# Designs tried in a protein design chat: VHH binders against q9p7j3. Part 189

Target 1, 174 residues: q9p7j3
Amino acid sequence: MILPLFPETQVHVFVYENVSNCAAIHEQLISQNPIYDYAFLDAATILYKKQVYSAIIRALEDRRDEQMKTKTIHSEVILSLSPKTEISSAFRQFSMTKKSKNIVVVKIDSKLTEEEEFERLDKLVEGNRVEFSDEELQKLIDFKVLKKNYKLDPSTLENPLASILSSIALRGYS
Below, E stands for the ipSAE of ESMFold2; O stands for the ipSAE of OpenDDE; V2 stands for 0.75 times the mean of E and O plus 0.25 times the DockQ between their complexes.

## First folded at step 15 (VHH)

Design da9 (framework vhh_6qgx_2)
Fold by ESMFold2-Fast, scan of step 15:
Structure da9 (fold): chain B 174 residues (1-174), chain A 124 residues (1-124)
Amino acid sequence: as target 1 above (174 residues)
Amino acid sequence: QVQLVESGGGLVQAGGSLRLSCAASGFTFRGYAMAWFRRAPGKEREFVATISWRGSSTFYTDSVKGRFTISRDHAKNTVSLQMNSLRPEDTAVYYCAAEPGYAIFNTASEYDYWGQGTRVTVSA
């Protein structure tokens, strides 16, 4: 998909459930294997499509403005999901771990079509691909994780969308 | 009580300029994208322009690109639309709107906060 704010950048987002090889993927990410140049997120942390798109836009905004705090656009997407500026905390909170079961995968600046990325990722991820939709994401979310990551109180937990999205845009500028 | 109030509309001849302003009260819209939409008589609301919270990311519909400039002022809690080289087809009621985070698709349904609108009439 192309986002109006960044019309030159192609964005692909994939969702996999019941992934059995997260430990193997995690090892490839630690070794910085270029084949795994994607943002691998734990689906337990993602409630809305707009949450992912907002993090992508924030990362692209920071790249354009020469304000990236991480080394790659994909790691910047992970950081951009966090309401805080601390890189290590963001990765701990949102990145896929060896114990993850469901993942959201983001590709920025792909030279491949969405279908070609599907074929490539299906070889790397041992799980079931599902639609990137609010309905599917809401089956995979862990609300206790979401509440902790965004510091939601009872009033914001009832309608967390605005709080989550605004915090992504505000990170470091409050 | 959250309110968006537009001002600056009026009657202007083709080729003229107007500056619209939108003042927000009751809420700071911190971390919110601000946008301008317009509605011509007998038509639906159409997107005009959006600006991110930081002010560094903007997007314009093709028909106004290069003629209109959106800006915002956090201290005044305002968003403005400078409209230059106005055309009769720019005649519409102009609305200020806000959504949390970033404008993703620029559709009216994404926005829950709206002003009442300010009328712009461009004569040939």
Scores: ipSAE 0.738, ipTM 0.870, lowest interface PAE 0.8, mean pLDDT 90

Design da90 (framework vhh_6qgx_2)
Fold by ESMFold2-Fast, scan of step 15:
Structure da90 (fold): chain B 174 residues (1-174), chain A 124 residues (1-124)
Amino acid sequence: as target 1 above (174 residues)
Amino acid sequence: QVQLVESGGGLVQAGGSLRLSCAASGFTFKGYAMAWFRRAPGKEREFVATISWRGSSTFYTDSVKGRFTISRDHAKNTVSLQMNSLRPEDTAVYYCAAEPGYAIFHTASEYDYWGQGTRVTVSA
């Protein structure tokens, strides 16, 4: 997919449910294996397609403006989901863990098509691919995790979209 | 009460310039993208330009690129559209709009807040 704000950047987003090898993937991410150069997110933290796209745009904006806080665009996407500037906190809150069961995978700057990336990821991820849609994401979200990560009050929890999206864009700017 | 109020519209000759302003009240729109849309008589609203919260990311529809410039002022809680080299086909009612986060696809349905519009007429 191409985002109008960054038309030169190819973006792919994949959703996997019932993943059985998260521990193995997590080990590869800690080892910084370049084959796993993707943003691996815990689907328990993602409620909307716009949430992921907003984090991608924020990361691309920071890369363009030479304001990235992390060393790769994919780690910057993970940071960009957080309403706070602290890197370690963002990774604890949004990255997949050894215990994750459903994941969202983001690839930026791929020279491969979506279909080719899917074939590649299907070798790395032991799970079922589902559509990247709000409907599918809402089956995988953990609302307790979402509330904690974005500090949502009961009044915002029933319609959290605006709070989540504005937090992503506002991060680090008082 | 949250309001977006446009101003600066009017009649101008082809080749002229106008500056539109949109003032927000009742809400600061922190972390919101701001945009301009327009509607010519008998047509749907079409996207014109957007600006991110930080002001560093902008996008324009092809027909206005190089002629229009969008900007925003956080202290005044305003977004502006500088329109240069105006053409008769730019004649429309211009609307200010806001959406949380970033403009992803630049479609009218994505925007939660809208102004009432300001009329721009460009004579031949």
Scores: ipSAE 0.723, ipTM 0.861, lowest interface PAE 0.9, mean pLDDT 90

Design da91 (framework vhh_6qgx_2)
Fold by ESMFold2-Fast, scan of step 15:
Structure da91 (fold): chain B 174 residues (1-174), chain A 124 residues (1-124)
Amino acid sequence: as target 1 above (174 residues)
Amino acid sequence: QVQLVESGGGLVQAGGSLRLSCAASGFTFKGYAMAWFRRAPGKEREFVATISWRGSSTFYTDSVKGRFTISRDHAKNTVSLQMNSLRPEDTAVYYCAAEPGYAIFRTASEYDYWGQGTRVTVSA
């Protein structure tokens, strides 16, 4: 995918359901294995394609402006999903855990094509790849998790898109 | 009651300049991207430019790059479009629009809020 605001940056997003090896992947992420240099998100936290793209754009904006709060662009994507600047809470709220069943995987600055990244990820993730679409994401979301992560009240929960996207762009600014 | 109101349109000769302004009322658009679109007679709305909430990220359609500059003022709740070196093909009704977060797509259907437009006519 080419983002108009960052046309020089290669972005790939993949969605997997019914993943059986999340504990093994989590172990590799803790050990900082460079083969796993991706943002691994719990799909229970993602409702819209625009939510992921907004976090990516925010992370790229912060990298360009030398305002990154984390060490890598992929960890910055995870932070950027959060409406707050607290790194540890953002990772707890949005990162894949050992108990995750469905995941969203983001790759930035890949030297590989989308097809090549898919071939590589298929070897790392034991699950079923589904389309990165609002329809597929809506099947995997946990609305209790979404409500908690974005502090949504009952009136915004039915149509949370604007609240979620604006909070990502606004994080840390008056 | 949320409104976006454009101003600054008019008639100008090729090579001239105009500054369009969009004033927002009833909503602050905090965390929203602001954009300008235009519609020439008989055409669909075409993306012109966008600016992020922080103002540090902008994008322009190729035909206006280097000639148009988008800016925003949080205190005044306005977005502006400085149009230089105007060409007859820039003749259109110009619309201010807002989208939560960032401008991910350049399609009009993705934008939540719209002004009524201001007419720009560039004579040959």
Scores: ipSAE 0.716, ipTM 0.859, lowest interface PAE 0.9, mean pLDDT 90

Design da92 (framework vhh_6qgx_2; at its last look DockQ between E and O 0.88; V2 from the best seeds 0.00; counts 0 for: pae E 2.2 > 2, unsure alone 63.1 < 65)
Fold by ESMFold2, look of step 16:
Structure da92 (fold): chain B 174 residues (1-174), chain A 124 residues (1-124)
Amino acid sequence: as target 1 above (174 residues)
Amino acid sequence: QVQLVESGGGLVQAGGSLRLSCAASGFTFKGYAMAWFRRAPGKEREFVATISWRGSSTFYTDSVKGRFTISRDHAKNTVSLQMNSLRPEDTAVYYCAAEPGYAIFYTASEYDYWGQGTRVTVSA
């Protein structure tokens, strides 16, 4: 897919449930294996497609404007999900961990079609691909984690979309 | 109480220019993408232009690229649409819209808040 604001940048997003090898993937990420050059997110932290796309757009804006705070565009997506500027907090809160069960995987600057990228990713992830949709994300979210990550109180938690999207856009500017 | 109020519409000759303005109140203007849509007689509302909350990212529908410029002013809480080289097919009611964060795909359903519209008529 291509986001209209960034017409030269191809992006793919995949969702996997029941992933059995997150620990193995995590070790490859720590070792910075270039085959694993994706953003691996814990699906327990993602409720909306717009949440992921907003983080992608934020990361791409920051790259364009030479304001990235992390080493790669994929790590910048992870930071961009966070309402806070502190990098280690963002990774702790949003990245896939060894204990994750469901994941959202983002590829930016892909030179492959969605199917070609899926074929590569499917060799790395032992789990079941599901549709990237609000319906599927709703099944995988942990609302207690969402509340903590975005500091949602009871009144905000009932309809958190606007608060979450604004947090992603405003990080570092409010 | 969220309000978007458009102004600057009117009758203009083909080839002429107009500047539309949209004043925003009742929400945190900085955290919202702003957009212009238009509805021609007998047609559905169509996307015209959008601008990110920082003003650094813009996108235009193909039919207005190079002729229309969207801008925003944080001090005045306004978004503007400079329309140059107007054509009769630009005749429409123009609407200001707001969406928290980023506008991803530029569809009317993305935008939470809408103005009442300002009429632009471009005479042949």
Scores: ipSAE 0.511, ipTM 0.782, lowest interface PAE 2.2, mean pLDDT 90
Fold by OpenDDE, look of step 16:
Structure da92 (fold): chain B 174 residues (1-174), chain A 124 residues (1-124)
Amino acid sequence: as target 1 above (174 residues)
Amino acid sequence: QVQLVESGGGLVQAGGSLRLSCAASGFTFKGYAMAWFRRAPGKEREFVATISWRGSSTFYTDSVKGRFTISRDHAKNTVSLQMNSLRPEDTAVYYCAAEPGYAIFYTASEYDYWGQGTRVTVSA
């Protein structure tokens, strides 16, 4: 997929449920295995497609403007999901863990088609691919975690999307 | 109350220029992507241009690329659309719109706040 604001950057997002090898994937990420050059997110923390895309756009803007806080664009995506500026906090909040069961995987700067990228990723992830949609994400979300991550209260819960997107956009600018 | 007020529309000859402005009140531009849409007679509302809340990213529909420029002023809480080399097909009511976060999609349904519009008429 191509984001209008970044037409020269191809982005792919995949959702997997019932992933059995998150621990193994996590070890590869720790080892910085280049084959695992993706952003692996815990699906329990993602409610909207726009949430993910907003993080991607934030990361891409920061890269373009030479304001990245992390080493890689994919780690920057993870950071960009967080309303907090602390990298460690962002990773604890949104990154896939060894205990994750459902994940969202983001690829930036892909040279492959979505299908080709999926075939490659499918060799790494042992789970079931589901549609990247708000409907499917809603099935995987942990609302307790979501509320905690974005400090949602009864007033913001009426429109959690706006609150989440604002939090993402305003990280470090408040 | 949130309010977007467009201005700058009018009658102009083909090849001429106009600068539209949108003033926001009741909320701040901070954290909001801004966009311009237009609705020509007998047509559906269509996307024209968008700018990220930071003002560092823009996107234009193909028909206006190279002719229109979107900009924003955070201090004044305004967004502008400089329209050059205007064509009769640019005739429309132009609307200012705001979306929380980033402009991901350029469909009208993605934007939360709208102005009442300003009419632009380009004569042949």
Scores: ipSAE 0.846, ipTM 0.917, lowest interface PAE 0.6, mean pLDDT 95
Fold by ESMFold2-Fast, scan of step 15:
Parts: sequence; structure tokens; C-alpha cells
Structure da92 (fold): chain B 174 residues (1-174), chain A 124 residues (1-124)
Amino acid sequence: as target 1 above (174 residues)
Amino acid sequence: QVQLVESGGGLVQAGGSLRLSCAASGFTFKGYAMAWFRRAPGKEREFVATISWRGSSTFYTDSVKGRFTISRDHAKNTVSLQMNSLRPEDTAVYYCAAEPGYAIFYTASEYDYWGQGTRVTVSA
């Protein structure tokens, strides 16, 4: 996908359910294996396509404006999902863990086509690919996790999208 | 309670300029993208321009790039559209709209808040 706000940047988002090798992937991320240069998100934290795209745009905006707080664009995407500025908390809240079962994978600035990235990721991820759609994401979300990550009150819980998306754009700028 | 009110529309000759303003009240739209849409007679609402809450990210539809400039004033809770080198094809009702986060899909259905519009007529 090309985002009109950043037309020179290629963006690919992949969703995998029933992943059996999250522990192995996690070890590769800890060792900073360059083959795993993606943002690996726990699908339990993602409710809408717009949530992922908003974090991507926020990360790209911060990169363009020379205000990235992390070392890579992919880690900046993970940070950008958080309503807060604290890096360690963002990674604990949104990153894939050894116990994750469903994941969302983001690739920025790929030199490969979407199809080529699928071939590459299918070798790394032992799970089932599903469509990146609101319908599929809503099957994978953990609403208790979402509520805690974005501090949703009963009033915002009925329409969490507006609260989530505005917090991503607002983070660090009041 | 929450309102977006447009102003600045009018009649202008081709090649002229107009400045549209949108005043928001009842809500500060922190973390919201603001946008301008337009609707020509017999057509659906078409995206024109957007600006992020921080003001550092803007996007324009191809037909207005280089001619229109969108800007935002947090203190006044307003968004403006400076329209230069106007063409008869720019004739439309112009609407202010707001969506949380960033503009991603550029369709009217993505926006939760709308003004009632201000009419712009550009004569040949």
C-alpha cells in the first residue's frame, strides 16, 4: 500500500493467526537478526486497520521531522501505537511476545513486492495468513488488553476508535 | 454542541483568490486531522486537502496542488484553505471535516464531524 501522506514509502501489513513459533521469532528479534527487520505486533492489541496505519504515519512523520525516539522505523511504529512517550512500556504493551498466538507484521521501505515479502515471511512465521481487514482483526483482538493499553473508560469503550487514533497522533504534543 | 462553521465563500472570477475558514466550537479536536471536501452540483463529496494536528503533514488532491494551501491555528481552533488561481471547475460547496488521527482513506465516510458548507462560485 502507498499512503498519500508519504507517497514515496512502501508499506506492507501482514496478519497471521495461530502462530506456533512466536518464541523462536522472539529470540531472533532479541538477537537483532536483520532478516527479522519488521515490526512484529501482538494482534491482541490491534482493533482496526486505521490503528496500524495511524501508527505508521506517526512514525513516518517523526522520521521526516527528525524526531524519532527509537533506532529503526519498525521500532518507531511500535512506539507510535502507544498513547505515551515511554519506549519500554510501548514495547511491552504492543510487541509480539513468546506467548503470542496471532501477530500483525509491518514492513516499511521494502525493496521487495508484497508477494515477495509474503514468500519471505511465510518461511519465518509458522501460522496461517489472513486478510488485513477490520473483520479479521476483530476476531483476534483482546478487548481487556486494548482497554488497558489505551486507558479506555466506559464512555470511550463504546467508541474506542476515535480515542485510540487521536492519542496516536497527539502523543507527546499537548 | 460540537460545531464546525465555514465562512469565506463567494463569487470570484477565474484566476482570482478566496480564503475559506472553519471555526470549531464545543470540541478542541486534539489529535484530529482536519480536512476540506467539496461537492459540485449533482456530485458526491470529493476530498480537497488535509492537515495533521501537528500541522507538519498535509496532502492535497492533484487538481489543487500548488494552488491551494491548508493551514491550522490551535489557539483559535480554526482551519483555513487559501485558494489561489481559481478555475471554473473549482465551483462547489466547500465543507470542513474532522477525523481522529490521520487522513488515510480520503473518503467522506471516514469523517465523523462536518460543517454545513460554504458556497464558492468561479465564473469563466
Scores: ipSAE 0.769, ipTM 0.884, lowest interface PAE 0.7, mean pLDDT 91
ESMFold2 (binder alone), look of step 16: mean pLDDT 80; pTM 0.835

Design da93 (framework vhh_6qgx_2)
Fold by ESMFold2-Fast, scan of step 15:
Structure da93 (fold): chain B 174 residues (1-174), chain A 124 residues (1-124)
Amino acid sequence: as target 1 above (174 residues)
Amino acid sequence: QVQLVESGGGLVQAGGSLRLSCAASGFTFKGYAMAWFRRAPGKEREFVATISWRGSSTFYTDSVKGRFTISRDHAKNTVSLQMNSLRPEDTAVYYCAAEPGYAIFNPASEYDYWGQGTRVTVSA
């Protein structure tokens, strides 16, 4: 996908359910294997497509403005999902773990087509690929995790979109 | 009540300039993208320009790129559109709008708040 605010940047987002090899993927991420240079997110934390795109745009904005707080654009996407500036907290809250079952995978600056990334990523992830859509994400979300991560008021939890999106864009500025 | 009020419209000759302003009251739009849309007679509302909360990210529709500049002022709670080198095809009612986060797709349906519009007429 091409995002209007960053038309020069290739963005691909993939969703996998019932992933059986999260522990193996996690080991590859810890060893910094360049084949695994993606943002691997726990789908329990993602409710909307716009949530992911907002974090991507925020990360690209910070990279352009030379304000990245992490070492790579993919780690900056993970940080950018958080309403707070603390890096280790953001990674604990949003990153895939050994125990994750469903994941969202983001690739930025891919030189491959979406189809080629599908073929590559399907070999790395042992799970069922599903459509990146609000409908599919809403089957995988954990509302207790979402409420905790975004500090949502109970009255806001039933329609949290505006609160989530504005907090991603606002992070660090009040 | 939350209100967006546009001003600065009027009649101008081709090649001229106008500056539109949008003043927000009742809500600060922190973490919201602000946008300008326009509607020409007999046509649908179309996207013109957007600006992120920090003001560092902007996007313009191709027909106005290089001629229009969007800006915002957090202290005054305003967004502005500087329109230069105006053309007859820029004739429209111009609307200010806001959506949470960033402008991802720019359709009118994604925007939660709207002004009533200000009319711009560019004569040949």
Scores: ipSAE 0.732, ipTM 0.868, lowest interface PAE 0.9, mean pLDDT 90

Design da94 (framework vhh_6qgx_2; at its last look DockQ between E and O 0.88; V2 from the best seeds 0.78)
Fold by OpenDDE, look of step 16:
Structure da94 (fold): chain B 174 residues (1-174), chain A 124 residues (1-124)
Amino acid sequence: as target 1 above (174 residues)
Amino acid sequence: QVQLVESGGGLVQAGGSLRLSCAASGFTFKGYAMAWFRRAPGKEREFVATISWRGSSTFYTDSVKGRFTISRDHAKNTVSLQMNSLRPEDTAVYYCAAEPGYAIFNLASEYDYWGQGTRVTVSA
């Protein structure tokens, strides 16, 4: 898909549940295998589509403005999910781990259609693709983790979206 | 109480210019994307332009590209719409809107706060 704010950048987002090879994927990421040039997120930390897209837009803005803190646009997406400025914290909070079962995969600067990209990614991920929607994300979320990551309290839990999106946007500016 | 107040509307001849302004109170623009929408007579409200909270990213509907410019002032808690080369089809009530984070899909339903609007009339 194309984000209006970045019309020249194609973005694809995929959701997988019951992934059996997260450990193997993680090893490939550690080794910086170019075939795995994606942002692999733990679905347990993602509640909204707009959360992911906001992180993507933040990363793209930072890239455009030459303010990236990480080496790659995909790692920047992971960082951008976090309200914290520390890269290590962001990765611990949002990145897929060896123990993850459900993941959200983001591709930036894709030259392929969504279907073509899926075919490539499907060779890497051993799991079931589900729709990228708030409904499906809600089934995979760990609210304890979400609350911790964004420091949600009873006053913000009624409308966590606004709090999450603001925290993403304001990282490093507050 | 959150309030967005638009100003700057009026009657102008085709080819003329107007500058709309939206002043926010009851909350800060910090962390919020801002946008302008408009509703022409007999039509549905449509997206016009948006600007990220940083002010570094903008997006315009095709019909206003090259003619309209959206900007924001964090210090004054305002967003503006410079409208040049106005056309009769630009006649509408223009609304200011605010959305937490970033404008993703530019749907009216995604914006949390709205102004009452300011009327712009462009005569032929």
Scores: ipSAE 0.878, ipTM 0.933, lowest interface PAE 0.6, mean pLDDT 95
Fold by ESMFold2-Fast, scan of step 15:
Structure da94 (fold): chain B 174 residues (1-174), chain A 124 residues (1-124)
Amino acid sequence: as target 1 above (174 residues)
Amino acid sequence: QVQLVESGGGLVQAGGSLRLSCAASGFTFKGYAMAWFRRAPGKEREFVATISWRGSSTFYTDSVKGRFTISRDHAKNTVSLQMNSLRPEDTAVYYCAAEPGYAIFNLASEYDYWGQGTRVTVSA
């Protein structure tokens, strides 16, 4: 897909449920294997498609403005989901872990088509691919995790979307 | 109460310029994208331009790119649209709108906050 704010950048987002090899994937990410150059997110932290797209746009904005805090655009997407600037905290809050069951995978700047990325990624992930839709994401979310990550209180929980999205865009600026 | 109020519309001849302003009150819109939409008689509401909270990311619909400039002033809590080289096809009511985060698809349905509009008429 192409985002109007960054028309030169190809973006692909994939969702996998019931993943059995998260520990193996996590090991490859720690060793910085270039085959695994994707943002691997824990689906327990993602409520809406717009949440992922907003983090992608924030990461692309920071890259264009030469304000990236991390080494790669994919790690910048992970940081961009966080309402805070601290990198290690963002990774603990949003990255896939060895214990993850459901994941969201983001690819930016792919030279492959969406179909070719599907074929490649299906070889790396042992799980069931589902549609990237609000309906599917809402089956995988953990509201306790969401509440902690975005500091949601009872007044915000009734409509968390605005708080989440504005936090992503505002991080580090006021 | 949260309000967006547009101003600066009017009658102008083709080739002329107008500057529209949108003043927000009751809410700071921190971390919100601001946008301009327009609706010509007999047409649907269409996207014109958007600006991110930081002001560093903007997008314009093809028909106004290079002629219109969107800008934002956090201290005044305003967003402006500088319209140059106006064409009769730019005749419309112009609306200010806000959405949390970033403009993803520039769809009117993404916006919960809207102004009442300001009329722009460009004579041939």
Scores: ipSAE 0.773, ipTM 0.888, lowest interface PAE 0.7, mean pLDDT 91
Fold by ESMFold2, look of step 16:
Formats: sequence, structure tokens, C-alpha cells
Structure da94 (fold): chain B 174 residues (1-174), chain A 124 residues (1-124)
Amino acid sequence: as target 1 above (174 residues)
Amino acid sequence: QVQLVESGGGLVQAGGSLRLSCAASGFTFKGYAMAWFRRAPGKEREFVATISWRGSSTFYTDSVKGRFTISRDHAKNTVSLQMNSLRPEDTAVYYCAAEPGYAIFNLASEYDYWGQGTRVTVSA
């Protein structure tokens, strides 16, 4: 898929539930294995498709503007989900961990169709693919985690999307 | 209460220029993407241009690319559309729209806030 603001960049997003090998994937990420060059996010932190797309756009903006803070575009997506500038905090809060059960996986600069990329990713992830949709994400979210990560107060809980999206966009600028 | 108020519409001859402005209030302007849409008589709203909250990313529909320029001013909480080389087919009501964070797609359904519109008429 192509985001209009970055028409030269192919992006794919996948969601997996009931993942049994997050610990193995995590070890490969620590080892910087290039086969695992994706952003692996804990689905418990993701409620909206727009959260993920906004983080992707922010990461791509920062790459274009030579403002990236992390080593890869995929690690920059993880940072870009955070309202805070501290890299280690962003990874701790949003990245897949050894204990994660459900994940959102992002590939940027893909040279493959969605199905071709899925075929590669499916060899790495032991879990069940579900649709990348707000309906499926809502089933996997931990609202307590979401509230804490974005410091949502009672006035925003009815419609937290605007607060979350503004936080992603404003990180480092407010 | 969120308000978007467009101005700068009017009658202009083909080949001329107009500058539309949209004044925003009632929300934290800095954290919002802004867009212009237009509705020609008898047609649906169509996307014209969008600008990221920092002003660093813009996107234009093909029919206006190279002729229209979207810009924003954080000090004045305004977004503008400079329209050059106007054509009769640019005749429409132009609407300002706002979306928190980043605009993802060029769809009217994506935007939460809308102005009342300003009419632009381009005579042959």
C-alpha cells in the first residue's frame, strides 16, 4: 500500500494474534538479524489503524528531513508511536517483548506485494494473522496500557484518538 | 468549540489568481493537519491539497499540481491556498478541513472539522 504523502514508499502492516514465539523473534531483533527487519509492535498498545499510519508518516518525515533518532526506519516507527523523546522508554512501552501475545508488524520500503511480504513474514511468526482493522485491534488492546502510554485523562476517554494522534505528531515539538 | 472560517473567495477571470485563507480556533492548531476540499456545482466534494502540521509535507490532487500552493502560519493559526492560473473548472465552493495529527489518505471522511466554505467563480 502507498500513503499519499510518501508515494514512492511501499508499506505493509500485518496483525498476528496468539503468537507463540515472541521470545525467539525478540532474540533475532537483539541480534540485528536482517531477515527480521520489521517493526514488531505489541498489539496491546495499538487501538487504531491511524496510530500506526501516523507513526509511519512521522518516521518517514523524519527520515526525509534527516531528523531520525534511531538506526533504522523500523525502529523509528517504534519511537514515533511515543509522545516522549526518550528512545528507551518508547521501545519499552510499544515494542513487542518476549511476553507479548499479539503483535502488529510493519514493513517499510517493501519491494514485495502484500501477499509476498506476508509469505516471508509468516515463516517468522508463529501465530494467526487477522485483518489490520480497528475492529480487530480493539479486541487486542489493553486500555489500561493505552491510557498510561498516552496519559489520557477522563475528558479524552470517550474519544482518545485526537489526543493520541496529536501526541504522535507533536513529539519533540511541544 | 472548533471553528474553521474561510475567506478570500470571489469572482476572477481565467488565468487569474486568488488566495484563500482559513482561520482556525477552538483547538491546538499546531497538532493538526489541514486540507482544502472543493465542491463544484452538482458534484461531490473532492480533495484539493493537504499540509502536515509542521508545514513540511504537502500533497495535491493532479489537476491543481503546479498551480496551487498550500501553506500554513502557526502564529496566526491560518492555512492558505494560493491559486494561480485559474481555470473555469476550478469554480467551486472551497472548504477548509482539519484532522488531528497526520492526514493519512485523501478522503473527506477522514477529516473531523470543516469550515462553511468560500465560493470561487472563474469566468471564461
Scores: ipSAE 0.618, ipTM 0.836, lowest interface PAE 1.5, mean pLDDT 91
ESMFold2 (binder alone), look of step 16: mean pLDDT 83; pTM 0.858

